# Designs tried in a protein design chat: VH-VL binders against Probable ribose-5-phosphate isomerase 4, chloroplastic (RPI4). Part 4

Target 1, 266 residues: Probable ribose-5-phosphate isomerase 4, chloroplastic (RPI4), of Arabidopsis thaliana (Mouse-ear cress) (q9fi13)
Amino acid sequence: ASLSPEVSPLLRAAHHTVDNYVKSGMIIGLGSGEASDFAIRYLGQQLGSGSLHNVVGVPMSARSASEAAKYGIPLEYYRDGVQIDFAFHDADAVEENTLIAVIGRRRSSQEDDYILKQKSIVKVADEAVFMIKEEQYKAGLEGSIPVLVQSLNWLAIAEEIDDLYLGDAEVWRRASVENEGPLGGDFPIVTSDGHNILDVIFTTPIRSLADLATSLDKIDGVVDHGLIIKTRCTVVIAEETVVRSVTLQTSALEGGVRTYGQTLQK

## First folded at step 23 (VH-VL)

Design B22 (from Y2 with heavy chain F102Y W104Y)
Fold by ESMFold2, last read:
Structure B22 (fold): chain C 266 residues (1-266), chain A 122 residues (1-122), chain B 109 residues (1-109)
Amino acid sequence: as target 1 above (266 residues)
Amino acid sequence: EVQLVESGGGVVQPGRSLRLSCAASGFTFSSYGMHWVRQAPGKGLEWVAVISYDGSKKYYADSVKGRFTISRDNSKNTLYLQMDSLRAEDTAVYYCARQEPYTYGYGYFDYWGQGTLVTVSS
Amino acid sequence: SSELTQDPAVSVALGQTVRITCQGDSLRSYYASWYQQKPGQAPVLVIYGQNNRPSGIPDRFSGSSSGNTASLTITGAQAEDEADYYCNSYDSSGNHLYVFGGGTKLTVL
């Protein structure tokens, strides 16, 4: 049952994703993160050997653009109206059964500036794959949900979110330097688009990521958040001895997910 | 660029010990399975041992099991082979090799070092 | 345990096609990988999986498998292809093992 158990699960998941979902002639959204770095490297090898032809990458971040350039992947840059056949990305967590993904938990300048772009590319692609570790695929997710907010009135927005989730979550403004406390210190993150990031940190299980996304979308001054609802997606789960995938192959509801069936690969 | 450089080979007497090292660079060492493969003078390749990316799993050829110990230090990007109770038939060039995964099967050795010679004789 | 058997030597005329075979029970379940070794050098991967070439390997190299046999084919053999060729496969009998064939010396005439 096991395939290449000596390599890390994310390396195995990255190879699986390229081998099963990338075809010659595609325009591909290139994700950001450890598994995406491995996938970009491997894609570059497949182009260099001639196993794949005429693949063009659309990078989700400066990190993914840099990795793609290193391995000779031709690039186009994301803009409105771009057609993307397929996208792969590292998710930080995925809600079981709904396949709603969380992104933006990885705190760095290579990631903070790109949450909107990553989400946009994934949503516009015809199909998407999220690569995650086994422990990040579950129901009742906890931890941070990043929320992008207008900087001018960030405190009022943070207080509104705190009131909605009192007892379940704390709201922290993301800082440029670690250990700065809930207000983000002297140097809070300001993205290149001028947004602050609020980390909504759940210490109890989140009952529904769909309801959370709806609640956040209703708040004046919330620009967007790190929850991705994608109708045609697969989650590639990096387990110790196998690569497992879960796919929604059903009709989609706008703003929600309705499952019709699931496909598992062992 | 991926590089693997073995060291620690030499001439030793039967029954003695020797420790080989393989210095790795140009890739995320802690994500890859690593192997030792040996080749006696004028002979073919013989697989010796593998260690998983995190060091948690180790497997050995029957010819060396109980005498050789494979290990790794991911903080130093270094693979090791501790060879105890050496015998004349252990005389070989020892290569380290990186294992790349294959989605539809077991992995393969995409990068090799240049090898280090171990000679076991009186 | 499973053994991978290769003919010890084959010859091919310059520009002709040669097939190097590897036989063993493990090859019914697992793909072989193929390695070229020139005198005094480390082995180099030339084919893996069903028929995959790594970057830098000429397209005259190909692989195939049927039953318990894996084959490496070189079409239009060149003088530089003269080398020893080894197959390798996973062997699930007993321990978790990776087994090499005995090697085939290819001479280009």
Scores: ipSAE 0.638, ipTM 0.854, lowest interface PAE 1.8, mean pLDDT 89
Fold by OpenDDE, last read:
Structure B22 (fold): chain C 266 residues (1-266), chain A 122 residues (1-122), chain B 109 residues (1-109)
Amino acid sequence: as target 1 above (266 residues)
Amino acid sequence: EVQLVESGGGVVQPGRSLRLSCAASGFTFSSYGMHWVRQAPGKGLEWVAVISYDGSKKYYADSVKGRFTISRDNSKNTLYLQMDSLRAEDTAVYYCARQEPYTYGYGYFDYWGQGTLVTVSS
Amino acid sequence: SSELTQDPAVSVALGQTVRITCQGDSLRSYYASWYQQKPGQAPVLVIYGQNNRPSGIPDRFSGSSSGNTASLTITGAQAEDEADYYCNSYDSSGNHLYVFGGGTKLTVL
């Protein structure tokens, strides 16, 4: 049986995520993005109806916090040592088989400040879900990989990255104003922690996000990046008429990815 | 809060045309499938048409196929129903309704407008 | 074309239980949703899925399904429950993709 294609895929993904993974009594990392907005809304509705109870949200961004407040979801703010049972989040892309997620491609000053927080919450959660559309799930990903760097030596770091991926990628520093070129102009984006953000824009398929993550981590001055490697991770993929889940289990990191089912009909 | 407000109803002669509008607010309109449902005086609910969230898909009840056209402007958060070649049997209150997805099915209509009356009479 | 059938009228004594049933082939493949309509008002969703109530709907309303049927049950009917009730489902076999039942008028005695 098929689901209705008249509804947005991400809206369907959000409902699927809440219905299959959220349980009463959970502390939940509340993701940021369109799908997360839908999930937060739906979660609030389920709490209001009594279908769920005693759920507390940990927002990954100001956006998430605002949505949660709007729908009356109790909030606990993220801190070190917090216990999170489950987290959902929007991914910009997910690498097939490995389920490594790319986040932070959105060039908004508001979201840029939360990349590290989002990664932290997803990683600390016992289980996590990334919500995406079908076209966002593929092998050989291309496009931008955000890299947070020390502002003092951003140029040297950018040059090093540029050299490493010469011919495959371009490096751009994010600017507060548009059309400032690859150097980011005189007013680059600076996170609340004092970091610049470099976009490593791949124009050729990335062979391995895992290798890329490892490589970036070795560069002096790199603080972090927009790649999330999470065990006990599920990718909820909304297709045209079905929603399917791909799960990576801890034991499966060496053995592969488990793909299970689609939404069941009556 | 979610609101749907229909407009454009009135009295028309058979064979004439009428255009209904449904103004939506309080939600991300462009993410939802939208429906028209009508109810003749003293009768039950009859599904009329659906349009997908992005407007790429449209389906109609047999009773209105070839005569009615459903459309939407997501930039204006507005749903439309163009009704051509109107007949007496098209007389009804016309409701716009939002389709909420259901994880294990085709969804349901969680919000309805108050409706607008269309009367087709000679 | 797909059809959903339901009794045109039923009655229930105040405080008693009543079940309104919808029947159709579509219900073999898809869940039904139920709508309450009072005179001069728009329909209101009361039950969807297996047995889901929207916020604000009293817990005396419940839903069930079996085979090609779906049922709405009101346990402990109140005077305010007097209304028309419609079932709805989806059918891909015809041009009538979304189908309503004929409606059931519930009288509370």
Scores: ipSAE 0.919, ipTM 0.957, lowest interface PAE 0.4, mean pLDDT 93
Fold by ESMFold2, fold request of step 24:
Structure B22 (fold): chain C 266 residues (1-266), chain A 122 residues (1-122), chain B 109 residues (1-109)
Amino acid sequence: as target 1 above (266 residues)
Amino acid sequence: EVQLVESGGGVVQPGRSLRLSCAASGFTFSSYGMHWVRQAPGKGLEWVAVISYDGSKKYYADSVKGRFTISRDNSKNTLYLQMDSLRAEDTAVYYCARQEPYTYGYGYFDYWGQGTLVTVSS
Amino acid sequence: SSELTQDPAVSVALGQTVRITCQGDSLRSYYASWYQQKPGQAPVLVIYGQNNRPSGIPDRFSGSSSGNTASLTITGAQAEDEADYYCNSYDSSGNHLYVFGGGTKLTVL
């Protein structure tokens, strides 16, 4: 039940995440976004009071690093082979039952260059929490799915994606300047790794994010995309009256871990 | 740094009105519940009113219900208390306070303003 | 009546342990929050939830609860702990009220 109804749902979800998932001694992936900002602030307060100790943050973005520094959270630089006990992150949407998350819809210089890093940190962590708004936890998601592509071949890749989803989605190259049309204008986004971002914008419900991820991965020149498939994860849903969580629980066959994309059954 | 600064206190006659303001800075004001708490001279703390983060819910102590109105303007990061039909018993220092949530209980008042004095006398 | 009852005054010798109590029916359902107030100053949160201290509050402050009673304990009391202490709780009677106790004046001898 909600015991702090006067505060926003996202603030409640952030406190719930830190209180239930962060333990002293952890190395924690620090997400990016409004809920992650609240969680980072609250984590910093818990470290300052001594309620938590020996927590080290691994920031997913410049925004996460800045927020963590502001609240005195010790930081480690993300590198190959770092072990991360837990990560929390703002998802833009989560598919009901599968818990496949969408990231990268928030367009800014602080986010565009970090889609791949955010995804990598979440996947490396032993366990993850996605914090989302209630309305973005559902089956049949719509809207943009960001896809990182080779910049030299971007048009051919965009045409191939457009052909696969004709009538269901439009493909736009993300611009560094707002509203430059579907080709991205004169100044398209180029990530630090030299990639363009294609927004695959669904105007009809996406039947399966797992199938979409598979289809995108098969396209020559697609580097990666904003779909995160994480078997050890929980989604913390910011509802108006409660904080609800949905977990992919373990099964006996898999030592307590459900297979890729499956929802826990009771 | 979180700051809450009350203003609008003063001396007024019984039956008149006064409007208090609380300017907030250093946090996402639109995500927090906000409260007024008062303290009569030489007396204890008395909770007055609360307003939810989006302004949709408002609750009042019985001693002020029907006379006081709590409101907020999230675009200006400001909390208000309109005090009508003032009585001598309303003489107090008025504090604004921010409500931080607690996962395992009701919220608590983690930041307080310095207070503004309201004196109701003839 | 959703009243929280505190003793009006308590004394403690410097360096000794003191417990300030708060009683009321709402405390069966909700943890108390505790606030310290020095003369001429705004209240300061010292304990919330079961036994949580905000940053900057010394570890000599702790909280506990049992039945309808919440307690604030100061172990090794210092001169700067001399203040008024208020408990606060949520009124579950459907009135949606936040209730303060009458306050306890702590004197450090």
Scores: ipSAE 0.665, ipTM 0.860, lowest interface PAE 1.6, mean pLDDT 89

Design B22 (from Y2 with heavy chain F102Y W104Y)
Fold by ESMFold2, last read:
Structure B22 (fold): chain C 266 residues (1-266), chain A 122 residues (1-122), chain B 109 residues (1-109)
Amino acid sequence: as target 1 above (266 residues)
Amino acid sequence: EVQLVESGGGVVQPGRSLRLSCAASGFTFSSYGMHWVRQAPGKGLEWVAVISYDGSKKYYADSVKGRFTISRDNSKNTLYLQMDSLRAEDTAVYYCARQEPYTYGYGYFDYWGQGTLVTVSS
Amino acid sequence: SSELTQDPAVSVALGQTVRITCQGDSLRSYYASWYQQKPGQAPVLVIYGQNNRPSGIPDRFSGSSSGNTASLTITGAQAEDEADYYCNSYDSSGNHLYVFGGGTKLTVL
């Protein structure tokens, strides 16, 4: 059924993303993860052959920068005021219809320190693509939502979040090793900016990621979180039989109408 | 860099068996489709078999169907070709090849090994 | 059911343009890919898809297709272009899933 059935769906999604969304002359946010690695390699191949030209990458992580350098993609480092035409990134989950993305579930020293940077680059880009496996695209998402908090007050912040979602979620401080329990043991993750990461682990379906983001943003001491709301984005879904995309376009009409995701087959 | 190295070729009698290996490195082997392609001395290329990235799908040319078995071990980054009931017409250089996908069509063979010679003779 | 037909040999004067063709019913549905093979060497991909060149392939190589025919064109042929050239196409409906043409030997005079 699929055009290249012998290769993994995520590899197909990465090629589709570069082929359909990257144009010569762009400054591109380079995401982090398995699909992003494939996309970066393929982008480098297209630059080397001359099929694309004048593309500059802005890496979202050390992993992204390393892959881009390996394949000869010219780099510019992210800073305030940089123009980014397009960004692609791996998402850990995407809420159906709203296309709100979850990042930061992958526990790795190469990823934990970059949650804020990844989110910032995606949000400042004119347009973005999230590449995701089919099983991670659904309504009623469960599982971890990472929340960056001030280290001094982390326990009080964790207790406040726990009270808001009692019966629906457990709050754990992320540790550098697994199985250290909900307090994160002796070696909790501390980001380069001095933040702890709280994993808010939902065991029941989350009714609205938008409401969750709003609730988290109101808590004193929450710095940011792994929920990305991007008004101009597409989700490229790696299905076994096809590569499917869903695009969110914000209407110019003022008030009264909610924008919903659209299914576009390619 | 991407490398594919075939091994296991040699001289065998008709009706015997031989197993070829292709050691892969420099890429995420478990995401790519892998192929065997052969070339008889002085002749053109003949596609032999393909195995999907996870090993769940296998397809063969009619000339080898029922006699050859393609397999892979993703933990060892190795592709295999088990060749049973060998015939003189199976004499060829055997190449392994990596399949890169193409958004607007079926994939293509972007990297090849240097090949291993199989000679089937009395 | 599919078969890819190539002329067995073609020649070109140094610096001139040559076109190598590949014909088959599968080419109405699927793009060809093209491989160069020099004596004693493994094949090398030179063209895939609509007209895509891998990195390191000179811009004198191009591809095209129309109807049931795919073509590889070399403009300004060089001595090092002397090789065998094979087309390949996908076909899931016949005896073969990935079919090679018989090959074309290019001689550069």
Scores: ipSAE 0.596, ipTM 0.835, lowest interface PAE 2.0, mean pLDDT 88
Fold by ESMFold2, last read:
Structure B22 (fold): chain C 266 residues (1-266), chain A 122 residues (1-122), chain B 109 residues (1-109)
Amino acid sequence: as target 1 above (266 residues)
Amino acid sequence: EVQLVESGGGVVQPGRSLRLSCAASGFTFSSYGMHWVRQAPGKGLEWVAVISYDGSKKYYADSVKGRFTISRDNSKNTLYLQMDSLRAEDTAVYYCARQEPYTYGYGYFDYWGQGTLVTVSS
Amino acid sequence: SSELTQDPAVSVALGQTVRITCQGDSLRSYYASWYQQKPGQAPVLVIYGQNNRPSGIPDRFSGSSSGNTASLTITGAQAEDEADYYCNSYDSSGNHLYVFGGGTKLTVL
């Protein structure tokens, strides 16, 4: 079962994802990030060799579209009503047991504008895979959770979130320039839709990402956030000599956490 | 486009040293295992060495162990082979090769350089 | 290599089918990859894994394995297929991690 140690774990996870989840004839959501770049390249190779055929990609970002074009993957762009059979994406972290994923921690002008699109594509796909490093698959996640907010009243929204998580998290407005402090300085990020991004930075373990998502969804002026709860989801975990996968059984509830058993796959 | 370009080959006397380089471009060099493979004139391919993506693991063929050192500089996208105590039987074309992973086993060499000739002669 | 054995030469008539074999104990546990080499050129990967063909390799090339033997089959051999063919496999024996066979010269008549 052991795989060679010479190749990076994320590269192996990307190959595993394409080889085990992509089939000819699919419309595939193309994720963004290091593992997604490898998966897109490898998918393009499989199309060029004829091992896969009739695959169309739906890119989650400008980065995903650029990688797909480089490797000759036919593209369709996301819009309401597009059908997506499968999506793969990099996650920044995944909560153990629930498989709730965190996206949007990677601060980059090429990524900040796509948090909503990435989430939308993953949620509309029939099935999704998150590719993640071993150390980011755990219970009690810490660190930032990005929250997209209406820019006009961002401060009131930030204060409401700060009050909910006093002592556990700090709330910072994401800036275009580093070292701008909690208010985001003179040049805060404004997405193409006119939203600010609040980074809710947990310094203590988050007990439940599901509860956090519920709390954030109730706040007036919160547009969306970087927590993804997906009905059919597999997490492909990149380990040094093994690719491990964890899946949830199908459940009848949307917006909740599946509590059925999980299967580990090598 | 993936490119691998070896350099540093030449004519050298037995007992001396050479350092080979392999310049990589068109891919994320720091995620791939890299190999040296050699071929003596008129002979078959002989695997020489491998280095892991992060440089933490290195393995050598018995014929070169203790004399050759594989290394990489991921900031320069360059693979190296330091060849010490050279012998006449080390005369060969030296190729660098990229290791692509295989989901159901060990990987394979999907891209090769054009090779650089090392001649060890007195 | 003594660990992977190939016949040194094989001939095939133009348009006919040829099979090049590679034998060794490591092939019971690990798939072979196959490399084509023409004179004065670097090797080129033609088959990996169970029967995977890289982009740009014609579908007349296929691979198979059984027991300790891996095979490369060329169906409808063409003149440009004349080359040396090498198998490679991982070897867990602890002294060589990747082993090449001795090579097979394919002649297309």
Scores: ipSAE 0.704, ipTM 0.876, lowest interface PAE 1.4, mean pLDDT 89
Fold by OpenDDE, last read:
Structure B22 (fold): chain C 266 residues (1-266), chain A 122 residues (1-122), chain B 109 residues (1-109)
Amino acid sequence: as target 1 above (266 residues)
Amino acid sequence: EVQLVESGGGVVQPGRSLRLSCAASGFTFSSYGMHWVRQAPGKGLEWVAVISYDGSKKYYADSVKGRFTISRDNSKNTLYLQMDSLRAEDTAVYYCARQEPYTYGYGYFDYWGQGTLVTVSS
Amino acid sequence: SSELTQDPAVSVALGQTVRITCQGDSLRSYYASWYQQKPGQAPVLVIYGQNNRPSGIPDRFSGSSSGNTASLTITGAQAEDEADYYCNSYDSSGNHLYVFGGGTKLTVL
């Protein structure tokens, strides 16, 4: 163990991410979250020192935009057709081996509006990194999976989801007010795009996030969900004294064989 | 802007106690390891103690071990150094310093306070 | 505990190059960081890792390492570079210790 345990793991993950993946001249998707804040700051510092030059950020949220501005990183706002060389983002959880990431678990009105943008930027980027702690990298994930749904039919959709995962998960509509129960009360969260957010809370280990994603996508009225499947994706995992990287490699073979590489960084 | 401001220094007699504080601002204090470094008059820098970002780990130089206690209150963005059983050789300017991580090592001290003078004299 | 050793004093003519070296067993395993301290001021980080400069530090400052040594080089010394310079590293051989060198007083002539 060659890294200092006195520093936050996510801070170390952020430094690792920037040092290993960011290059001068890149257009970078700027993630949202604690690790992303650190990465953005560090990126700004590297630009200021001259270690990096000519980097442009594409923020995934108002939070990331604010951080980038604070540290003088030039920004380009996300639009259709934008070319992004690299993106980093905080994940709430990552499924072991598949590297499918869960985002959007955090209930903040501010972050809820950016789930789709975050997914879009990560997907369009040539390469992407999810930054997480060790405890967020697991097989058989439990917890909440955010699902964006059409507001007009949210109840029917919620019922369908509830039926599909009966005994394994509870469905809660996000509310703007606390303690409103699973239906979200009279003041549900409505995204800027007019969507409600359902939290599908699994109390049993999810066998496959890929299958879950596929199942959710088949439901009428589901707009999207908080699962990100990204090719050319690396998960940077901050442990106590080590930062490790797990990379998903897609095999050119028709059978969709995925190879996984792990690199330990000192 | 990152700022570290030490306080609590003064003149004390040998055997007495003193508590130093370092007020931090401009960064996520709870994510950083914090250090105390001291400098005797006309002498070099001497590392004193470190506390992890969450306060779970503390380490001390042999010269102060058993006498000094490093602590932090992340809710107040404040680092502390409780100095007990003070000796004449503890006379120094005491600096608090932030530890920035390095991808390939233990990191470095990127920000320092201006220091607070502790004088131990009979 | 592992010690870091530095020459106590060095001098350099204005515009010339000077190298300050730090030696210690810890440097075989860990990078050094370098700090500049002017009279009455707090230390300032000038070099860390593999020749990394913080923002605001002139490019005349550079760092290198070899074996059990780390060096700070000032290429084209300026009058304002007159200061004390300290190296720092981590010692894992004993207690969890961060160690400073004894410092080098640089005089610019």
Scores: ipSAE 0.919, ipTM 0.959, lowest interface PAE 0.4, mean pLDDT 93

